# VH-VL binders against Pyroglutamyl-peptidase 1 (Pgpep1), part 27

Target 1, 209 residues: Pyroglutamyl-peptidase 1 (Pgpep1), of Rattus norvegicus (Rat) (q76ic5)
Amino acid sequence: MEQPRKAVVVTGFGPFGEHAVNASWIAVQELEKLGLGDSVDLHVYEIPVEYQTVQRLIPALWEKHSPQLVVHVGVSGMATTVTLEKCGHNKGYKGLDNCRFCPGSQCCVEDGPESIDSIIDMDAVCKRVTTLGLDVSVTISQDAGRYLCDFTYYTSLYRGRGRSAFVHVPPLGKPYNADQLGRALRAIIEEMLGVLEQAEGDISCCHQL
Below, E stands for the ipSAE of ESMFold2; O stands for the ipSAE of OpenDDE; V2 stands for 0.75 times the mean of E and O plus 0.25 times the DockQ between their complexes.

## First folded at step 14 (VH-VL; framework fv_durvalumab)

Design uh4 (from ug1 with light chain L95F; at its last look DockQ between E and O 0.91; V2 from the best seeds 0.83)
Fold by ESMFold2, look of step 14:
Structure uh4 (fold): chain C 209 residues (1-209), chain A 120 residues (1-120), chain B 108 residues (1-108)
Amino acid sequence: as target 1 above (209 residues)
Amino acid sequence: EVQLVESGGGLVQPGGSLRLSCAASGFTFSDYWMSWVRQAPGKGLEWVANINQDGSYKWYVDSVKGRFTISRDNAKNSLYLQMNSLRAEDTAVYYCAKELPYESWAFDYWGQGTLVTVSS
Amino acid sequence: EIVLTQSPGTLSLSPGERATLSCRASQRVSNSWLAWYQQKPGQAPRLLIYDASSRATGIPDRFSGSGSGTDFTLTISRLEPEDFAVYYCQQYGSFPYTFGQGTKVEIK
């Protein structure tokens, strides 16, 4: 009776611009092969780089799966580390997507907060993952870059009341291969679930802001 | 039994306007995204527009953008397509379609269609 | 936008034969978000398969879908008289949603 399966949704992005493959989706596919253990029901999706599709899909995934955690994975072309994003931002979306569209309002949610922090303690996750001795360097960021990555993150944070995370990965082979990224994602998500369970316990004792 | 019944088709000259209606029954209309899909005589299918549950999102194929307006009235279980500045290439049977929920956005139920003919 | 090309254009077969219909996408269809429809003359399309391989409600087991990426297949294992129709594939993996041009399955 005391072994409920946790629903976790993990997404990567589809092709962007002239690039045929996206390292984030490849990394998520490697994560799917590894799994998150018998206690986690893992669902993976490839997100088209399209604002309108994100606006429809992200709420639908939250509704369908009622997940304990949604993790979005994106590629950062200039990055050399795996980066945990602390918050998402509502405004500043000027870049055209794969359909040559950008929101007229340039925001994710009209009347939404300017930024939303994840309820996941990213400092704690980063510290715990680093202690594991992975062959992947993990860092923290507060700016996911005001494009589909940040747009997706904010949308998910808003819909999931902060129970979302965003992980940026470097391009494949610069410096990490797909297997390294998949193992890093598994370790990161396992620590996020652990930290989230601690936060849930602590929240039951205290008021949130 | 899900039913979708279109009406409002007819003959119209180029530059004219028509309003299509779709009466829905047999399901909770307000729970679903709805679409219009068209088919020119003897030709294939083209998605035209869709609208979410409360009408806050409305999407269009580029060829009709600025000319067509999709809307719904959940109290009347009705879907609408206002078609302005009609062109010969808009000639088609127009189908009302119900979308599957969540992320599987195929069309599980279709109406019988209503014919729109744009000619002089 | 994703262009779907169906082949063959016409498939002439007898009842009892196996039909194999192809749908090729101009670029990868995310999450295999592809559907198949059947349409008979003067009628609306009928959903057969969604998400590449899931049968819609009330669709008999002789209809099956497979494929991913850019290549998708509808198979009718044993044609029945009511299966002679036009078949369309449709993707909803990228905006705008698009249909293939159709494959007509006709009596030989």
Scores: ipSAE 0.725, ipTM 0.878, lowest interface PAE 1.5, mean pLDDT 91
Fold by OpenDDE, look of step 14:
Structure uh4 (fold): chain C 209 residues (1-209), chain A 120 residues (1-120), chain B 108 residues (1-108)
Amino acid sequence: as target 1 above (209 residues)
Amino acid sequence: EVQLVESGGGLVQPGGSLRLSCAASGFTFSDYWMSWVRQAPGKGLEWVANINQDGSYKWYVDSVKGRFTISRDNAKNSLYLQMNSLRAEDTAVYYCAKELPYESWAFDYWGQGTLVTVSS
Amino acid sequence: EIVLTQSPGTLSLSPGERATLSCRASQRVSNSWLAWYQQKPGQAPRLLIYDASSRATGIPDRFSGSGSGTDFTLTISRLEPEDFAVYYCQQYGSFPYTFGQGTKVEIK
């Protein structure tokens, strides 16, 4: 019986500001070309840099796909490494999006937790990916900033009960090209899925005792 | 069968107010985003506002911000549009529209519309 | 906002002919989140296509949508008498949602 494919949703952002081409979306497109293996049903989406769109789209994706993991990819203009974000934050959103909009409350979820950690052991993921010897450097972060990246991350963490990740990538070509970023994302996501599987297995074993 | 029936349109003076209603049937009203779309006489379509399932999110086109309020009563399967400070340019047929679920946000069902005329 | 420009403004054809309608966006429409509607005189719009190429329920197979990015097309393979109407494209990839100005398909 062919094991039902588990869904993974991966998103990148569209253009914003001076970034006519968003490296995050390019990376996600490269990932789509590569795939995540036959056991994973990969769904990719481009996210406009808009708070309203994020507020509607992210919950909808969780509901539609019932994914085992949602990975969001964004670009950081200052980054020189691929960065795994450990935590999303609820408050402090003051920057205007591409629609000249920001939440009036400056928060993601009213009365939500101040912050939410991913249930994924990002340190373990980082270590494992590093061991693979890719030509891409991977680091970890506790703060994705207070803009659409973190807003998206927190929304997803909240809706998915922590089963989300956010990956920041450097601008395209600085220092990594599209292919490198795609391969990096694939490796990262595969390791994330591995870590999640191990964590679930450990919980199941504890309940049988 | 899905049905949307608008009401509340009429003639109003500039600066006046109207409240439009839309009665929905034939589907689980509370599960869907709802929109108002308007069409000026002989003109194209313009999205006006939408509202999520529980009313926690409301979005508007800029031209109506601060003047129009979209709301819903799920117990009554009803959508509303409170229109204040009406202007001549608000003259249009106003349609109630159901949105598709998930990430497809097109309008799969429309009412027959109600005419709002703003004139001195 | 994303401005949608439809062309031609008017398309004069005979029953049985193929109709090709264009919708061009001022900016890329994310995920091909574009819909097509048909509107007949005195009636509400009817959804034909969503997500650029997905046919709505009950829509005949002679209607098809294609395209991505900034360029989208609605095709009616063989025009039926009931297909003479105004057609609108609409994007829902960015706020505010916007419509094209419409293309009128009329009898030649």
Scores: ipSAE 0.883, ipTM 0.938, lowest interface PAE 0.6, mean pLDDT 95
ESMFold2 (binder alone), look of step 14: mean pLDDT 94; pTM 0.953

Design uh5 (from ug1 with light chain S32E; at its last look DockQ between E and O 0.94; V2 from the best seeds 0.84)
Fold by ESMFold2, look of step 14:
Structure uh5 (fold): chain C 209 residues (1-209), chain A 120 residues (1-120), chain B 108 residues (1-108)
Amino acid sequence: as target 1 above (209 residues)
Amino acid sequence: EVQLVESGGGLVQPGGSLRLSCAASGFTFSDYWMSWVRQAPGKGLEWVANINQDGSYKWYVDSVKGRFTISRDNAKNSLYLQMNSLRAEDTAVYYCAKELPYESWAFDYWGQGTLVTVSS
Amino acid sequence: EIVLTQSPGTLSLSPGERATLSCRASQRVSNEWLAWYQQKPGQAPRLLIYDASSRATGIPDRFSGSGSGTDFTLTISRLEPEDFAVYYCQQYGSLPYTFGQGTKVEIK
């Protein structure tokens, strides 16, 4: 009789390169403190910057939790806004990870599609979040790069049939602090869940026709 | 009852080869990642290699890359370790181990091990 | 590579006493992906604790694990005669997976 709580998985990245502290993991930890409300079972993970670990972990999280949504959070040194990524790309992975490894195939999934779009309408989410008067600017992108961020995103989109999102955050203090980023993530994810629920409601309404 | 039984250990000269086998029973072998872990006499434990459910991912510790090959035959519920170009430092008891599923990759069941001695 | 350093090297105690074993990692262990194993002479290791604090199947509740980041602890609340063994910690948060050097718990 009672509907099960929705499972949502959110990940951030561990340290890498010049980032002794990764803003994405800090933001996810702030999100965990805030929570996503009583109806959501939030699971958070720190992803080591390792292709092999991503290849094993992401499918395992999808299988274990059967989540309604998986959101990956990464840091972009170039960004000054919080960015919603519309799609992930399969090929072009030549950068070495923290183990000095890269996939021999240079792709996420051999013979997989060149790109996969999220089923989440990022334009709608961005519009809804902007009307909330957040103290954080939110923008959209179609290219998450060709490193662990995009690798993780594509892998998750592939395994989750598009029910995944990627959010890039700027470095801490440039211009947002940890609390601002955590609150922005909460608002963004809540709107993503709302957009998914509305889409399901619209489908149900159409079936009544 | 989960059982893992290793075989194929023995005495070999440096540069030689051995093939270890592990017979599994009491669980659905094809559902799990499997590992080899070794322990030099009187020393601690060292992870050597693992392999995923269908063998599409095979991971190795650096000291054995290019020399050791992990494989599995799910129809025979068997795990293998082909060891080539053996060195004295490869001398150890080799354990077959089952990994926990999903994201918790600890080793929940171990065989009793098979001794490999690499000596002139 | 994450190096795990266990302390003490040897812990000499009597049955009924509390044992506290430490495992310190050279780097943060992501998601508390750390396990504890028991190994008796002539036997394979046995999993006690995984994910820092979860007891494996069939492990009595006198065994408990705790810790996060770089500092992890195994506690045996009341030593039984069968608990005198070597204990290893192991991380699976970063490749390659690594073990500590062991703590021997022996009869005083």
Scores: ipSAE 0.759, ipTM 0.888, lowest interface PAE 1.4, mean pLDDT 91
Fold by OpenDDE, look of step 14:
Structure uh5 (fold): chain C 209 residues (1-209), chain A 120 residues (1-120), chain B 108 residues (1-108)
Amino acid sequence: as target 1 above (209 residues)
Amino acid sequence: EVQLVESGGGLVQPGGSLRLSCAASGFTFSDYWMSWVRQAPGKGLEWVANINQDGSYKWYVDSVKGRFTISRDNAKNSLYLQMNSLRAEDTAVYYCAKELPYESWAFDYWGQGTLVTVSS
Amino acid sequence: EIVLTQSPGTLSLSPGERATLSCRASQRVSNEWLAWYQQKPGQAPRLLIYDASSRATGIPDRFSGSGSGTDFTLTISRLEPEDFAVYYCQQYGSLPYTFGQGTKVEIK
């Protein structure tokens, strides 16, 4: 019986400001070309840099796909490495999006937790990916900033009960090209799925005792 | 069968107010986003506002912000549009529209529309 | 906002002919989140296509949508008498949602 493919949703952001091409979306498109293997049903989406759109879209994607993991990819202009974000934050959103909008409350979820950690052991993922010897450097972060990236991450963490990840990528060509970023994302996501599977297995074993 | 029936349109003076209603049937009203779309006489379509399932999110086109309020009563399967400070440019047929679920935010069902005329 | 420009403004054809309608966006429409509607005189719009190429329920197979990015097309493979109407494209990839100005398909 062919094991039903488990869904993974991966998103990148569209253009914002002077950036006509967003490296995060390019990276996600490269990932789509590569795939995540035959056992994974990969769904990719471009997210406009809009708070309101994110508020609607992210919950909808969780509901539609019932994914085992949602990975969000964003660009960091200051980054020189691929960065795994460990935590999303609820408050402090003051920057205007592409629609000249920001949440009036400056928060993502009213009365939500101050922060939410991913259930994915990002340290383990980082170590494992590093061991693969890719030509891309991977690091970890506790703060994705207070803009659409973190807003998206927190929303997804909240809706998915922590089964989300956020990956920051450097601008395209600085230092990595599209292919490198795509390969990096693939490796990262594969390791994330591995870590999640191990964690679930450990819980199942504990309940049988 | 899905049905949307608008009401409340009419003639109003500039600066006046109207409240439009839309009665929904044939589907689980509370599960869907709902929109108002308007069409000026002989013109194209313009999205006006939408509202999520429980009314916690409301979005508007810029031209109506601060003047129009979208709301819903799920117990009554009803959508509303309170229009204040009406202008001549608000003259249009106003349609109630059901949105598709998930990420496909097109309008799969429309009411027959109700005409709002703003004139001195 | 994303401005949608439809072409041609008017398309004069005979029953049985193929109709090709264009919708061009001022900016890329994310995820191909574009819909097509048909509107007949005195009636509300009817959804034909969503997500650029997905046919709505009850829509005949002679209607098809295609395109990505900034360029989208509605095709009616063989015009039926009831297909003479105004057609609108609409994007929902960015706020505010916007419509094209419409293409009128009329009898030649």
Scores: ipSAE 0.856, ipTM 0.928, lowest interface PAE 0.6, mean pLDDT 95
ESMFold2 (binder alone), look of step 14: mean pLDDT 93; pTM 0.949

## First folded at step 15 (VH-VL; framework fv_durvalumab)

Design ctl (from ug1 with heavy chain W59S E99S E103S W105S, light chain W33S; at its last look DockQ between E and O 0.05; V2 from the best seeds 0.00; counts 0 for: sugar tag NSS L31, pae O 8.9 > 2, placed apart)
Fold by OpenDDE, look of step 15:
Structure ctl (fold): chain C 209 residues (1-209), chain A 120 residues (1-120), chain B 108 residues (1-108)
Amino acid sequence: as target 1 above (209 residues)
Amino acid sequence: EVQLVESGGGLVQPGGSLRLSCAASGFTFSDYWMSWVRQAPGKGLEWVANINQDGSYKSYVDSVKGRFTISRDNAKNSLYLQMNSLRAEDTAVYYCAKSLPYSSSAFDYWGQGTLVTVSS
Amino acid sequence: EIVLTQSPGTLSLSPGERATLSCRASQRVSNSSLAWYQQKPGQAPRLLIYDASSRATGIPDRFSGSGSGTDFTLTISRLEPEDFAVYYCQQYGSLPYTFGQGTKVEIK
């Protein structure tokens, strides 16, 4: 019986500000070309830099795909490495999006936890990816900022009970090209899936004892 | 043609409960935020609650928090407002309102409203 | 919450005259988050303007919206008999969404 393909959703952002071409979306498109193997059903989406769209779309994606993992990719103008975000935050969203809109409460989820950690051991992922010897440097972060990236991340963390990741990428060519970023994303996501599987296996073993 | 038809209004005693319904047609219901807006007799408009496309996000005006629940059934193209612990000040015509697409929460279509009267 | 104050409370004019309605916000409202509605007796509100200056579908060009920050204006260039109604402004830039108290445009 062919094991049902596990769904993975990966998103990138559309244009905003000085980023007419958003490196995150380009990276995700490269990932799509590469794929995540035959065992993974990969779904990719471009997300506009809009709070209301994120509020609608992200939960809808969870419902539609029932994914084992949702990975969001964003660009950081200040980043020189691919960055794995460990935690999403609920409050502090004051910046206006592309529609000149901000959440009324400046929060992602009303009465939600202040922060949510990914259930993915990002440190382990980072270590594993680094060991692969990619030509892309990977680092860890605890704070994705208080804009659409973190808003999106928190939304998925909340909806998916922590089964989400956010990856910041540098601008294209600074220092990495699209192909490098695509390969990096593939490697990172593969390791994330591996870490998740191990964690689930450990829980299953503990319940059998 | 876009149509919104409210129902479920009526007379209820203080402390009572009522469930309003709004039947939507003429547009892709699941693509839009929906809201309830009420208008007390001879008074202005008051936003009551909104709900996003899939119902994952809901917001309320403070005066109805804990008492009212907005919900939707996209399969039925229906919006609902469960009203509990009703008060005299909740007396109003309740409108179902459709929002503009994503970036705007202005209401481009309204139902004709349903009257809720809370009185002893 | 953002309080919207409309002025004047009542505007008495004759057909053909220009109507200028004001909506002032207690705090800054994004230009993309202010709407104007018309309501006639016994009818539901009708959207006129959204995003401060965008005319809704089917709305005559005699209706225009302007303003930014805390001060917004609805202008009816030449009043038609059917324009005598109550007008509401609404902000949707911050929760809770709020309406002004309304301006009644009545026939002189």
Scores: ipSAE 0.013, ipTM 0.551, lowest interface PAE 8.9, mean pLDDT 92
Fold by ESMFold2, look of step 15:
Structure ctl (fold): chain C 209 residues (1-209), chain A 120 residues (1-120), chain B 108 residues (1-108)
Amino acid sequence: as target 1 above (209 residues)
Amino acid sequence: EVQLVESGGGLVQPGGSLRLSCAASGFTFSDYWMSWVRQAPGKGLEWVANINQDGSYKSYVDSVKGRFTISRDNAKNSLYLQMNSLRAEDTAVYYCAKSLPYSSSAFDYWGQGTLVTVSS
Amino acid sequence: EIVLTQSPGTLSLSPGERATLSCRASQRVSNSSLAWYQQKPGQAPRLLIYDASSRATGIPDRFSGSGSGTDFTLTISRLEPEDFAVYYCQQYGSLPYTFGQGTKVEIK
């Protein structure tokens, strides 16, 4: 009667520019220490800020783990809240990565939809997490910014048929420390898993948002 | 049984061109990233270039950017390296390498290599 | 670019002894994306270990890998005559992918 544990993959980003440490990876490491309970196999990965490495790693994560959910965590230097992203976008990738590279096509997937919605109801997740009374503010966005964060999100949504989410966190100490961000991620992902149990997989395109 | 067979090496003058080929068999070629790795005589290994499954992403070591082009033909199970503007420093054995499953860039199979010598 | 520095440059040992090879990265290697290869003269490299500690198919269990971040180790628990060769580490955590300069394991 013992059922297999659910696989969940969570990623953060590696160093970028002058930043020797990325708050998103630190938060994911704190999440790993906490875990997601005995019914979940949590796997964490650090994603270098490199378009080509994203194209290598994201499909590999989906194949290797067959996860129920993949959550990507990125840092937003301007943010002061933890932000849930509703959808990823295929085109507009002009910024150079750590290798001074950007895709020649400026898109994630040739011939892919302009946008893909997560199958997760982010409004419901945001509301449920806010009701918990965490010392972290959670908000919603529809635009992850057309750089490695959005590129990673779209690629994962496409590969995972919408079973992916993206969470932006603010820089460490502005205003939240690593421990606060780790606990917030755990609460958010636990609510996402709860919402997924009530829904079936579907890929929806999100245009002109 | 996985096999990788390189060809097209030889002696070339500086400024010349060569095209290396690698014939692949024993696996579904189009499922894997492929790489070229070189080794100068008596020296260590240097990664040169890689290419993803459909050829849409390519990357190169800085010393060959603008001079070398990696490509593949999945219908022929073949990997290529076009080398232009060759220099003496490009003298090496060139290996064709297959990545592990799940897009790990560790190389589980290597060809026997083809020697490229650049000299006057 | 991540520079990998292997030590020692040469390791002189007798068959039956334990060999410990070090690979140090100039910056953190993400996801322990580090491999070890063996190369004998006139031959192509042979993959031993990937992802820092996973043994490749067909590799004897006397070979083991460990480490994370910037420090990685290959251990050969009991050297066999066939193990005397040059060993290279390789990182694939970020571009460009790089190799260490090699450690030669030779008969003392």
Scores: ipSAE 0.355, ipTM 0.772, lowest interface PAE 4.5, mean pLDDT 89
ESMFold2 (binder alone), look of step 15: mean pLDDT 94; pTM 0.956

Design ui1 (from ug1 with heavy chain N52K; at its last look DockQ between E and O 0.93; V2 from the best seeds 0.82)
Fold by OpenDDE, look of step 15:
Structure ui1 (fold): chain C 209 residues (1-209), chain A 120 residues (1-120), chain B 108 residues (1-108)
Amino acid sequence: as target 1 above (209 residues)
Amino acid sequence: EVQLVESGGGLVQPGGSLRLSCAASGFTFSDYWMSWVRQAPGKGLEWVANIKQDGSYKWYVDSVKGRFTISRDNAKNSLYLQMNSLRAEDTAVYYCAKELPYESWAFDYWGQGTLVTVSS
Amino acid sequence: EIVLTQSPGTLSLSPGERATLSCRASQRVSNSWLAWYQQKPGQAPRLLIYDASSRATGIPDRFSGSGSGTDFTLTISRLEPEDFAVYYCQQYGSLPYTFGQGTKVEIK
C-alpha cells in the first residue's frame, strides 16, 4: 500500500522596498524544481510583504493542506549564512509593510503566548546538514526580527502547534547563488522531516510502555 | 442553490447614512469570507470591503476607511455594510459577494445588487 | 495598489470566432491570484476563471485562462451568442483587491 504522501508547504516572500527580486522566493522556486522526494507532496507559495495577507493566507494554507510541516523562507540583508530560526515572537511589530500598514496592537495573535518555539530540534538539523558537506554554511538564531518574517513564523507556530520552521537566506550572490540556496533548502527540509519522524516515533514508543 | 439578496439601498443626501443588508442561503454562510463590491453607473467594479468567517478580520478600500463598517451575523446568515458620511462618489450598485475558500479569494457568487444614490 | 489594464477596450467578433482578452498588472501578482468575470447588461458579474487558469464550476470548456506575473489572458475558443458581454479581470494577490477597467466583447 503506497504510504500516502505527506504534505509540506514552503513559502518565500515577494518583492519589498527596492528589492524587485526576493532571494527567498528564488530559493523556494529552486527547491520546487528539485523536489523533496517521492514521499513528500510539496506545495510552494509566494507571500506578499503584507501583514493582513499573511494573517489570512497562513491559516488557510494549514487548513487546505493539513501539512506535516510548514517552512517559511525569508531574506536577511545582513546574513552571510543560511539561518535556522528557533523561536517566533508575538509582539513588537511596528514596521510598516508594503501597504503602509502595521497591526494596531503590534502583535500577531491577541492573547497569544509571548513566544513559541519550533518543535523541530534546529540544533540537530544544523549539525546534520553541516555533516553533509554542502557548500553553504548553516547557523542558528533565536530571533527572526520584528517584521513580517517573524510575524509569519509566529503565525505558523501558533496554528501548527510548533510544526513550523523559518529559514533566513542571504541576498542572491552574497555569497550564494540560486542553485546553492535551493539545494541548501532541500537538505535542511529533508533533515527537518527526519528529526520530526524520530521525535514522533519516540513519543509512540513511550505511550506503548 | 446559492442565493445572495441585497437590500437597504436608496437615495440619500451627502453626509447621510445607509445600512445595507445581504441575506445568504444555499450554503454554510459561516464557513466563508464575504465581500462588498460596488459599481458606479456605467463604470467598472470596485472592491469595497471583506470580512472573515468569525468577523475578527475586516479589510477596506482606502476611500471608505473610517466611514464604512462591514459586519456579519452568522446566526442570521446575513452580511451588513454600514455607510456613514456618504459622498457623491459613493453612488453605485452594491453587490454582496461570496469568496472562494482557502487561498483562492475570488468571488464565486454575487447578489443582484442594491442601488445607492448620493445626491443633493 | 496594483493597477490592472485590460486590452482591447472593445473586441468586435462574430459567433464562432476566437476571442483573446489581455489583462496587464502594474506589479507582479503573487501566485497568479487573478480571476476573470463576465458581466451582462443589468446583471451581476459571473466568475469564469480563478487562480489565472482554474475554471469555475459550471463554466464551459471554451473559456480558458493563462498567464503569470504581470500578463494574463482569457481565451474564448469559439464565441457563442451568449458570450457577448463585458469581461473583467481581478487580482487578489495584494490589498486592496482591484479590477481591470473591462473589455467589451460585441457582435460584429
Scores: ipSAE 0.805, ipTM 0.908, lowest interface PAE 0.7, mean pLDDT 95
Fold by ESMFold2, look of step 15:
Structure ui1 (fold): chain C 209 residues (1-209), chain A 120 residues (1-120), chain B 108 residues (1-108)
Amino acid sequence: as target 1 above (209 residues)
Amino acid sequence: EVQLVESGGGLVQPGGSLRLSCAASGFTFSDYWMSWVRQAPGKGLEWVANIKQDGSYKWYVDSVKGRFTISRDNAKNSLYLQMNSLRAEDTAVYYCAKELPYESWAFDYWGQGTLVTVSS
Amino acid sequence: EIVLTQSPGTLSLSPGERATLSCRASQRVSNSWLAWYQQKPGQAPRLLIYDASSRATGIPDRFSGSGSGTDFTLTISRLEPEDFAVYYCQQYGSLPYTFGQGTKVEIK
């Protein structure tokens, strides 16, 4: 019988600061060209660097697509590796966005938890991707910063009950080109989906009634 | 059938105040962001403000920040615009508009508008 | 702020002719979040196209939208008498939301 397609949403960021051409959006566009296989319905979006827009858009994407996984991709100007972020943080947002705005509360969600961990085992994903022999280095982090990347991540983790991930990429050509980043994203997301499906299978077998 | 009916327009002096209302019917009002859009006589369109379903987020064009307040009452299916410190350049037809859901925030239904004239 | 510049300002055509209206953005419009509206004298605007190319409910297929980035086009394949109006483009890819200045399509 025909299996329903899994919905996956992947986002990159639009221009801001010195990133007139944002590597994260370029990488997501390369991912879209590659696809995530016949069983996945991939939706991509470019996120404007605007707190207000993030607060409206992210919940809307979760509601519209009912996705199995939402992956946010951001650029880290100082990074030289592709980084998987384990958690997002609620507070400390003081930097002004492209509209010269920041939240008065300095929070993603008022009265929300201080941090939210992804339900994705990032250590397992990192190990699985590394064994594939990609020509990009993949590392792990617990701190996505206190700007639009972390703001977006926390918002998505909160709305999606942890079924979200954040991947930081370095700027284009420093050291990876668009093709390398796109292939890395595909591999990472495929492993994330695999880890999620295996975890769901284990939970289903352990019912107590 | 979706209907949006604006009211409360009229003639007011500079520095004065006016409150616009918009009565909504034919759809679940509380499910949608709502906007005010204005059009000066013989001119183009300008987005003024919008408001989230529960009223918790209110966004404004810079020219009206601090002077205009958008609000809604979901129990009455009504949208409001409180306009203070009115200026001649606020003279326009004010439209109530429904936004599309999710990420496509165009305006799919409009009222017929109410005229606000700010003149001495 | 994204400024939308429409061209031409006025387009004088006869019924049955093809109309091509242009909208140029001062910077790239994210996700092609751009809409087209029609407005007749004394009436509210009517949504024609959203997300650059998606036709709104009840809009005839003679209306089509295309474009991405900074350049967007509304095409009316065969003008009907009821299509003579002012047309506005509007972006919602970046705050604040902005409209173009309009293109008037008038009978020649």
Scores: ipSAE 0.757, ipTM 0.891, lowest interface PAE 1.3, mean pLDDT 92
ESMFold2 (binder alone), look of step 15: mean pLDDT 93; pTM 0.949

